# Designs tried in a protein design chat: VH-VL binders against Endoplasmic reticulum disulfide reductase DNAJC10 (DNAJC10). Part 21

Target 1, 103 residues: Endoplasmic reticulum disulfide reductase DNAJC10 (DNAJC10), of Homo sapiens (Human) (q8ixb1r130to232)
Amino acid sequence: EIITLERREFDAAVNSGELWFVNFYSPGCSHCHDLAPTWRDFAKEVDGLLRIGAVNCGDDRMLCRMKGVNSYPSLFIFRSGMAPVKYHGDRSKESLVSFAMQH
Key: E = the ipSAE of ESMFold2; O = the ipSAE of OpenDDE; V2 = 0.75 times the mean of E and O plus 0.25 times the DockQ between their complexes.

## First folded at step 13 (VH-VL; framework fv_mogamulizumab)

Design z6 (from y2 with heavy chain Y31W; at its last look DockQ between E and O 0.79; V2 from the best seeds 0.00; counts 0 for: pae E 4.6 > 2)
Fold by ESMFold2, look of step 13:
Structure z6 (fold): chain C 103 residues (1-103), chain A 123 residues (1-123), chain B 112 residues (1-112)
Amino acid sequence: as target 1 above (103 residues)
Amino acid sequence: EVQLVESGGDLVQPGRSLRLSCAASGFTFSWYYMSWVRQAPGKGLEWVATISGSGGSTYYADSVKGRFTISRDNAKNSLYLQMNSLRVEDTALYYCAKEGYDYEYFSDAFDIWGQGTLVTVSS
Amino acid sequence: DVLMTQSPLSLPVTPGEPASISCRSSQSLLHSTGYNYLYWYLQKPGQSPQLLIYLGSNRASGVPDRFSGSGSGTDFTLKISRVEAEDVGVYYCMQALEYPYTFGQGTKVEIK
């Protein structure tokens, strides 16, 4: 399941000790719209293996800025005690799975 | 095509309340942060309040915090400012402003402004 | 709060000549996103403000290329390479790095 993360809960969730893969998006972004079906399919495939999140940067721009997001979509891996890792690959499900398993 | 029209400005006594409205058209209202910016007569610009596209986040200048409430009705494409406990120093032309000149980057620019509605607080 | 200081506050200009307006912030506006959260607006006489420059140096749509923004961190400049009569009004810088958003005092540009 894709968990929508808001400002109040974000830091607690990504510092919970679980691995999070988070999609930072905006509602007006065409690339974000194009990613959405793939992100949903990816989330189903990795369900139970890691936590899948989404942040609406049109709802809390300052949260996204604080996390270093400068364009949309931006995809990051979070693990407690480690620096976030940005995904730079293509936006295929296979590449997302490969990246998630690498980290 | 994009238009913002403010209304509700009036002459009121200190301590009274007033509600401003801003009607938006020509864009997907719920996608964008909206703000109120004011300008006292003969003075510069002062940011007042901002609300996120969904209405889930609100921000206020210290001078109005606790007295003013920004809100929006996305079904009506309308932005509001409820102003309570008005003071003489709240006298200004109040502008409605749209944020997000380039929505793919969320640039925070006030790219579209209304004509403003005048609020005068005088005893 | 981030203090924004503009200089000069009044700028008489001769048409056809260059003009520069300075804006200094009390803290760096350059964020880890790589952007400077600095904006320039023009308020022509009797009009609402209009966006000129966003994120330090990007011209808004329809803004003539005689306008340019430069600078980074705490020091920013708006330049007009050849002032035209239509450029008169009050210029404001604004930071949007953090709330509260704050404006400079304004620079009144007028034909001398």
Scores: ipSAE 0.194, ipTM 0.776, lowest interface PAE 4.6, mean pLDDT 88
Fold by OpenDDE, look of step 13:
Structure z6 (fold): chain C 103 residues (1-103), chain A 123 residues (1-123), chain B 112 residues (1-112)
Amino acid sequence: as target 1 above (103 residues)
Amino acid sequence: EVQLVESGGDLVQPGRSLRLSCAASGFTFSWYYMSWVRQAPGKGLEWVATISGSGGSTYYADSVKGRFTISRDNAKNSLYLQMNSLRVEDTALYYCAKEGYDYEYFSDAFDIWGQGTLVTVSS
Amino acid sequence: DVLMTQSPLSLPVTPGEPASISCRSSQSLLHSTGYNYLYWYLQKPGQSPQLLIYLGSNRASGVPDRFSGSGSGTDFTLKISRVEAEDVGVYYCMQALEYPYTFGQGTKVEIK
């Protein structure tokens, strides 16, 4: 399921050794609203394969800024010991799954 | 029809307390960071405090840290500033301001300001 | 704290002529996100401040195109291509790169 990540546990989570795909969103972002259903469906489909996270930039925008977020929504793959990879593809479930499985 | 309306400003003696309020309307209040910015008479702008949408994060200027508390009631679309141990230098017009302008480009500007409420601290 | 320094502090202008205000920060406001977290505000006489420019060079809604923001890193400029009477007021730059947010001293623009 989708895990809401806050500042205090973010680094520990993404450096846990598991693969994380994180959605950085803002409540006032219309595009974030559009993505939300897709993200939920995506999370269900890849359950157990990788960790799905969400960061509410409306609660901690500095965390988002620190992680290089410069627009909403921003989707990043995190793996311990590696630089984060930003997703630039279509915001469809199929594309998200494909991207996730490549990592 | 976005609007911010401050209230609570008064004349008080040093060491006293005062609570300011800001009523928000015209937008989904809980979605936005809110801030207080003050302006001493004839002076420039000074950031005072900021609170996240959920209220989980607060930030303060060193000049007010430990004395002022910013809070919000999202159910009431209200922002507050509890001011304790007031000093003469706290005298200012206090503005509440909405943060967040362009979500597509991650902008965090003060795009809406209230009319301000005057706080005067004098012996 | 990031120190914001504006110049000049007083700027008398003739209507129709251009105006330029400088804002310098004690450290770079250019973030790894690619944005300069520099904002310009105008406070007209007897009014609350209003947003003019966000992220260094973007005009806020309703702001006339005679206003423009430029610069990057530590040096920023607000320009008015042709000053109008309604442009009178105090202009402030502000950094929001990090807390505490800090403002410049303000530049008072007046009509000669």
Scores: ipSAE 0.779, ipTM 0.928, lowest interface PAE 0.8, mean pLDDT 95
ESMFold2 (binder alone), look of step 13: mean pLDDT 92; pTM 0.949

## First folded at step 15 (VH-VL; framework fv_mogamulizumab)

Design a1 (from z3 with heavy chain S57R Y101E; at its last look DockQ between E and O 0.72; V2 from the best seeds 0.00; counts 0 for: pae E 3.4 > 2)
Fold by ESMFold2, look of step 15:
Structure a1 (fold): chain C 103 residues (1-103), chain A 123 residues (1-123), chain B 112 residues (1-112)
Amino acid sequence: as target 1 above (103 residues)
Amino acid sequence: EVQLVESGGDLVQPGRSLRLSCAASGFTFSYYYMSWVRQAPGKGLEWVATISGSGGRTYYADSVKGRFTISRDNAKNSLYLQMNSLRVEDTALYYCAKEGEDYEYFDDAFDIWGQGTLVTVSS
Amino acid sequence: DVLMTQSPLSLPVTPGEPASISCRSSQSLLHSTGYNYLYWYLQKPGQSPQLLIYLGSNRASGVPDRFSGSGSGTDFTLKISRVEAEDVGVYYCMQALEYPYTFGQGTKVEIK
């Protein structure tokens, strides 16, 4: 399921040894609203395979800035000990699944 | 029409408290960071405090930290500033300002400002 | 805290002529996101401030194209290519890279 990550929880989650795919979003962003149903469907499809997170940048803008987010939504793969990997593909469920499986 | 209207400014003695209000309309209030910015008579602008859309994050200028509390009531589309232990140097016109823009990113611009409410602290 | 220094503090101008205002920060405002967190506001006489330029060089909605922002890092400039009577007021730069957000001291632009 989709785990909302606050600042405190973020570091613990991405350094847990599990693979995380995280959606950095803003409540005022129309493209973020458009992605939300697809992100939920994607999370159901990959349940148990990897961890799915979301960060509300409207609640903590500085966390998102610290992570290099300069547009919304921004989608990143995190794994402990590795540099985050940004997703640059289209926002279809099929493309998200394909990207997640590469990592 | 996007609008911010401040109220609650008054003439008070040092050490007293005041509560400022800002009524918002014309946008989804809970989406946006809100700020208070003040301007002493004849002086420049000074940022005072900021609160996140949900109210979960607050930030304060050092000059007011521990004395002022920013808060919001999203059900009432209202922003507040509780000012305790007021000092003469807190005398200013206090503006309510909306942050953020819908350009696929969340920026920190103060894109909408109210008319201000005057706080005078004098003994 | 990031100190913001504007110059000049007073700028008398002739209508139709260009004007330029400098803003310097005590540390770089260029973040790894690629943005400069630098903003320009105009406060016309008797009015609330209004946003002119965001993220260093972008004009806010409804701002005439005679206004332009430039610069990066610690040095920024606001230019008005041909000053009009409606441009009179006090111009402020602001950084929003980190809290506390800080303003320059203002530049008063007046028609001669």
Scores: ipSAE 0.321, ipTM 0.809, lowest interface PAE 3.4, mean pLDDT 88
Fold by OpenDDE, look of step 15:
Structure a1 (fold): chain C 103 residues (1-103), chain A 123 residues (1-123), chain B 112 residues (1-112)
Amino acid sequence: as target 1 above (103 residues)
Amino acid sequence: EVQLVESGGDLVQPGRSLRLSCAASGFTFSYYYMSWVRQAPGKGLEWVATISGSGGRTYYADSVKGRFTISRDNAKNSLYLQMNSLRVEDTALYYCAKEGEDYEYFDDAFDIWGQGTLVTVSS
Amino acid sequence: DVLMTQSPLSLPVTPGEPASISCRSSQSLLHSTGYNYLYWYLQKPGQSPQLLIYLGSNRASGVPDRFSGSGSGTDFTLKISRVEAEDVGVYYCMQALEYPYTFGQGTKVEIK
């Protein structure tokens, strides 16, 4: 399940002790649209292993700026007590799964 | 084709109210931040207000805060600017502008502008 | 508020010659991610403004390559390598790093 995260609940969620992989996207971004199906398939495949999140920067771009997002889509892994890790790999399901399983 | 068309500009006396409208077409309206930018006759550009795609967040210039209200109706692809307590210094051509293009990088550029609608506040 | 200062305010140019417009901000427009939230617009006579440059150095769609933006932090420059008659108008820089968005005074480019 992909959880939409808003400003008020974001910090509590990513600091909950669970591993989060979050997609920061904008609805007007073609690359975000391209990734969307892959992200959904990825979320299904890793269901129960980690938490999958999404932040709509088109609705709260200040939140995204606060989190250091300056391009769409931006994919970050969050774990309590650790600095976020940005994903720079291929936007394929296989690569996403591999990256997630390394953390 | 992407297009913005403003309307509602008029000649009014100070203290009066006026409501501007902007009709959007050619793009998914709800996906984008929208803004109003004004230009007094013979002067430069001044940012007035911005509203998020869903309308959940609004931002205003100090010069209009408390007097102007930006809103949108995504079902009608329309942007609005309710202007109350108008002042002579509010006289300007008011542009509606679309924020953001299909760029990989995050930006706040006004990539599409309307033709503007003229608001004149005079005693 | 971030103050934007353009220079010169008037720029007469001979066709075919280069032009350069400066824009200075009262504080750095460089974001922590490395991008500058500086934009350039052109308003041709009797027309609405149009986007020229976004994020300091990127040409908007349809903008000729004779236009270029450069700079970082507080100092930015818009250059036209060879001015054409159609380039006449008022050029504005704008910062969108923080609200309120603020514009420069505008630079009026005219043909000599």
Scores: ipSAE 0.727, ipTM 0.925, lowest interface PAE 0.8, mean pLDDT 94
ESMFold2 (binder alone), look of step 15: mean pLDDT 92; pTM 0.944

Design a2 (from z3 with light chain L55E; at its last look DockQ between E and O 0.80; V2 from the best seeds 0.00; counts 0 for: pae E 3.6 > 2)
Fold by OpenDDE, look of step 15:
Structure a2 (fold): chain C 103 residues (1-103), chain A 123 residues (1-123), chain B 112 residues (1-112)
Amino acid sequence: as target 1 above (103 residues)
Amino acid sequence: EVQLVESGGDLVQPGRSLRLSCAASGFTFSYYYMSWVRQAPGKGLEWVATISGSGGSTYYADSVKGRFTISRDNAKNSLYLQMNSLRVEDTALYYCAKEGYDYEYFDDAFDIWGQGTLVTVSS
Amino acid sequence: DVLMTQSPLSLPVTPGEPASISCRSSQSLLHSTGYNYLYWYLQKPGQSPQLLIYEGSNRASGVPDRFSGSGSGTDFTLKISRVEAEDVGVYYCMQALEYPYTFGQGTKVEIK
């Protein structure tokens, strides 16, 4: 359901042709902890519609930096051939679903 | 009360090995990158090594690569530096440092430092 | 490696007067997101280093407002508006844009 992405498979995954919504998080981030249950519920709701990913920036900070992450959590939409789109909306399931369905 | 306490510093001859320890308290140890920074007597600061929270990623200065190993035991809230093939130029006060000032926005600063442990390599 | 160059290396200051320390990097420390990975530390005599400024211009908790960091890209400055006796020590800039992390040579601030 939620796929943990590491450096070696990240690019291949997000350029696979499927739509990806990826959560870049850090274990020590309080807002990341707050988002975690919402992200899980969101992932369940959109299962089969798009791919849901997670990147642990606590394991590979430089990967996150390379992807333009400078705060946690950071949520991005990835689609092959397109520039990533950062999510700036409310971190509610409803808002996440709405945003995902627009892409 | 966040605290880092280094230990293990000693006087050794070149070519010998030494293991430094750093005991962490007052924060969730496993959440943070940890680093060793050293300072030769009367000199500036030099980054030595960094390890991720989980220990899955390690980074080393070229001056110690292949000789030093950074590791951690999150269950013991401990950071280690295994130093092999020590050289005279490794003589320094070795600081344990915590990375991550504000995890929501910033996690690259050394916000907490230990008192340091002195390593002297001399013939 | 990113080379960090501080100036001056020695800075005698009269109490109450301002102080300014320059830090230059051999390459830009500005990230694509707009943040500079430049940090300032102070090591007071006989003490461990302590964080003063993060991301070029943000004061760490407990740091007096007489300290300020500015700059972007390759040129950064730490300023002390009114130097106090407790500000004596060695100031270091450091980049954390990429490994290896590198420090400046340090600037020794002393009271005249």
Scores: ipSAE 0.725, ipTM 0.923, lowest interface PAE 0.7, mean pLDDT 94
Fold by ESMFold2, look of step 15:
Structure a2 (fold): chain C 103 residues (1-103), chain A 123 residues (1-123), chain B 112 residues (1-112)
Amino acid sequence: as target 1 above (103 residues)
Amino acid sequence: EVQLVESGGDLVQPGRSLRLSCAASGFTFSYYYMSWVRQAPGKGLEWVATISGSGGSTYYADSVKGRFTISRDNAKNSLYLQMNSLRVEDTALYYCAKEGYDYEYFDDAFDIWGQGTLVTVSS
Amino acid sequence: DVLMTQSPLSLPVTPGEPASISCRSSQSLLHSTGYNYLYWYLQKPGQSPQLLIYEGSNRASGVPDRFSGSGSGTDFTLKISRVEAEDVGVYYCMQALEYPYTFGQGTKVEIK
């Protein structure tokens, strides 16, 4: 399950005791469209293991700007009390799972 | 060809309302933030309001907050500005503008502008 | 609000000579990602504004290479290496780092 995070709820969610993997995207972005099916499949595979989120930067680009997002898509792991970790790997489901399990 | 065409400007009395429209063509309208920018006669440019591609986020200059409402209809490729409680100080040429030179990055450039529609507020 | 100050406000020029317009912001426009949210527009007489420079230094499509933008943080410059008659009009800088977006007052470039 992919949880859409808006400005009001973002900080509370990622500062919970839970591990979050968040997709910052733009609706006009071709790479974001290409990722979407894989992100959905990934979310099903890790359901119950960690929280999967998405932020629509086309709706609130200032939220994304404040979180250090400079291009789309940007994929980050958040956990309370620690700096966010950006994912730099390929966008296959297998690589996403591997990265998530590393953390 | 990318085009923005404003309409709805008029001469009105203070306190009245107007609704401006902007018809967009030649691009995927729903992808882009859209803005209204105005220019009083003989003066510089003033940003008025911005709306996100879906319409989910709106932003306003302090001078118009609470009086103006920006909206869009993505099925009609149209941007709107509802202007209530008009003041003489709102007299200006109103431009609609498309934001986003490169939608793969954070880009707030006004890359396409309409020709403007004139709003005159006088008693 | 971010105050944008342009200098000069009036710039008479002779075709063929260089020209330079300064824009200073009241706070840094440099984002943590390394981008400056500073934009330049030209409004030719009787026309709508047109984008010249985005993100401080990048020329928009179709803008002649005699136009260049430079600077970072709070101090930005638009240069025209060799002014042509068609370059007359009012030049505006704009910040878009935060709302409200704000413009400079404009610099009127005119022949003579």
Scores: ipSAE 0.289, ipTM 0.786, lowest interface PAE 3.6, mean pLDDT 88
ESMFold2 (binder alone), look of step 15: mean pLDDT 92; pTM 0.945

Design a3 (from z3 with light chain L55Y; at its last look DockQ between E and O 0.81; V2 from the best seeds 0.00; counts 0 for: pae E 4.2 > 2)
Fold by OpenDDE, look of step 15:
Structure a3 (fold): chain C 103 residues (1-103), chain A 123 residues (1-123), chain B 112 residues (1-112)
Amino acid sequence: as target 1 above (103 residues)
Amino acid sequence: EVQLVESGGDLVQPGRSLRLSCAASGFTFSYYYMSWVRQAPGKGLEWVATISGSGGSTYYADSVKGRFTISRDNAKNSLYLQMNSLRVEDTALYYCAKEGYDYEYFDDAFDIWGQGTLVTVSS
Amino acid sequence: DVLMTQSPLSLPVTPGEPASISCRSSQSLLHSTGYNYLYWYLQKPGQSPQLLIYYGSNRASGVPDRFSGSGSGTDFTLKISRVEAEDVGVYYCMQALEYPYTFGQGTKVEIK
């Protein structure tokens, strides 16, 4: 359900034609830990509707910088041919679902 | 309390090998990038190597690339620097340093430093 | 490699007077993330370095407000509004925009 994306496969994935919602996180980030269970529940709820990804910036922080991540967690929507859209809303499952369904 | 303690420094001849260790405590070791920074006697600071939290990514200064290897054992909360083919110019106090501060906003700074361990390479 | 150049290299100061240290990088340290990947460290005599400023202008925890960092791109400045005896040591700027990380030469601040 949640696909861990690494540097080599990231661009191909988000440009596949499918809608991706990606969580950029760091292991040392307390807010990332808080979001983790919500993200898992969210991923289950929207399974089949869009692709849910995760990038561990603790493994490759330069990848995260490259993608414009300047805080953790950072949530972005990716769609082929479009600029990424950063999520700024509440980190609740309901808000995440609502945002995802708008795209 | 967060603490880093280096060990392994010694006096060795050129061409020899030495392994430095850094014992970490007071924080979740595996969450953070760790680095070695050295300081030759009476000189400035020089970055040596960095390793990611998981150990999957390593980075080296050109001056040590091919000779030094940074590694970690997260189960032991330990950072290592294997130094081979040592040269006189490798003589320095070697610091281990923790990268990161507030992960919500930044994780790049060396916020914690050890006391250093002295490596002397001399004929 | 990004070259970091500090000036001056030696800075004698009178207690209570302000101090200013310049750090220049050979390329811009301003990233698309919005951060300047420039850091300031202080190494007091006989001690390990300690973090003072991160991202060019943010004081680390416990750092007195008499310390301030400013600048963007290639030119950065560390200022001490009123130097105290405990501020003696060598100050280093460092870039972490890209590997290799590089330090300035260091600026030795001492009391006249």
Scores: ipSAE 0.784, ipTM 0.929, lowest interface PAE 0.7, mean pLDDT 95
Fold by ESMFold2, look of step 15:
Structure a3 (fold): chain C 103 residues (1-103), chain A 123 residues (1-123), chain B 112 residues (1-112)
Amino acid sequence: as target 1 above (103 residues)
Amino acid sequence: EVQLVESGGDLVQPGRSLRLSCAASGFTFSYYYMSWVRQAPGKGLEWVATISGSGGSTYYADSVKGRFTISRDNAKNSLYLQMNSLRVEDTALYYCAKEGYDYEYFDDAFDIWGQGTLVTVSS
Amino acid sequence: DVLMTQSPLSLPVTPGEPASISCRSSQSLLHSTGYNYLYWYLQKPGQSPQLLIYYGSNRASGVPDRFSGSGSGTDFTLKISRVEAEDVGVYYCMQALEYPYTFGQGTKVEIK
């Protein structure tokens, strides 16, 4: 399902050799609250196909800043040895699945 | 209306301890990083410590590491600073400050400040 | 630690004239996202500090248009286009790119 990534484990997880799609969020962000149900449904649909993560930037703002996150929510694909890819599409489940498949 | 009210400042001898409190109201306290910033009499501003919204991350100025502990109680909307082994150079007005001006973006602006509580350390 | 240096430290002004305050950092404050983590505060006599400018150039809510911030990287400027009597106080720049957060020494603005 959705794996909460904290500072100590983040780099090891996203460089593990698996593909990660990560939701960088804040508890105070209304758009983050709006995304949450869709993110959960997306995670169920792609379970076993790629790893789904979440980072609470309200708990560690500096981790999010170091990863190039400047607004909430921010959705990124991470692959070992490659630059992270930010998602810029609408936040429907179908668009999230489509984006994940092209990467 | 957003408000921060500090308390607990006092006159104490070097080596003693004090606990400062900051009561927050008018916003969802647990969402925001909170900080202590101090100002020695007639001097400039010095950042002291910061704590994350959940309390899971804390950061300290080198001058206070190992002596001061920042904490929060989100059920009571309260921020604390435990100050141990106080020194004369800790004498200052201590401000409580809320971080985060724009809810949708990373920012570390101290957008709301309390009135401060005075700590005087002298023998 | 990032050293923040303000100039001048004392700025006597005549009402109606422009004023500017310089802030220089020992390291670039420009993040890879394009944001400068540089902030300006005003502390009026007997008051707590108040936020004027965030991210180097954005005015906080309720701050008059006569205040403007500019600059990037290591060199930043706060300008007051027409100084008013209520603008007296001490102005501080602050960096928040990395801990420890650090302030400039302050610039005391006062009426001649």
Scores: ipSAE 0.243, ipTM 0.793, lowest interface PAE 4.2, mean pLDDT 88
ESMFold2 (binder alone), look of step 15: mean pLDDT 92; pTM 0.946

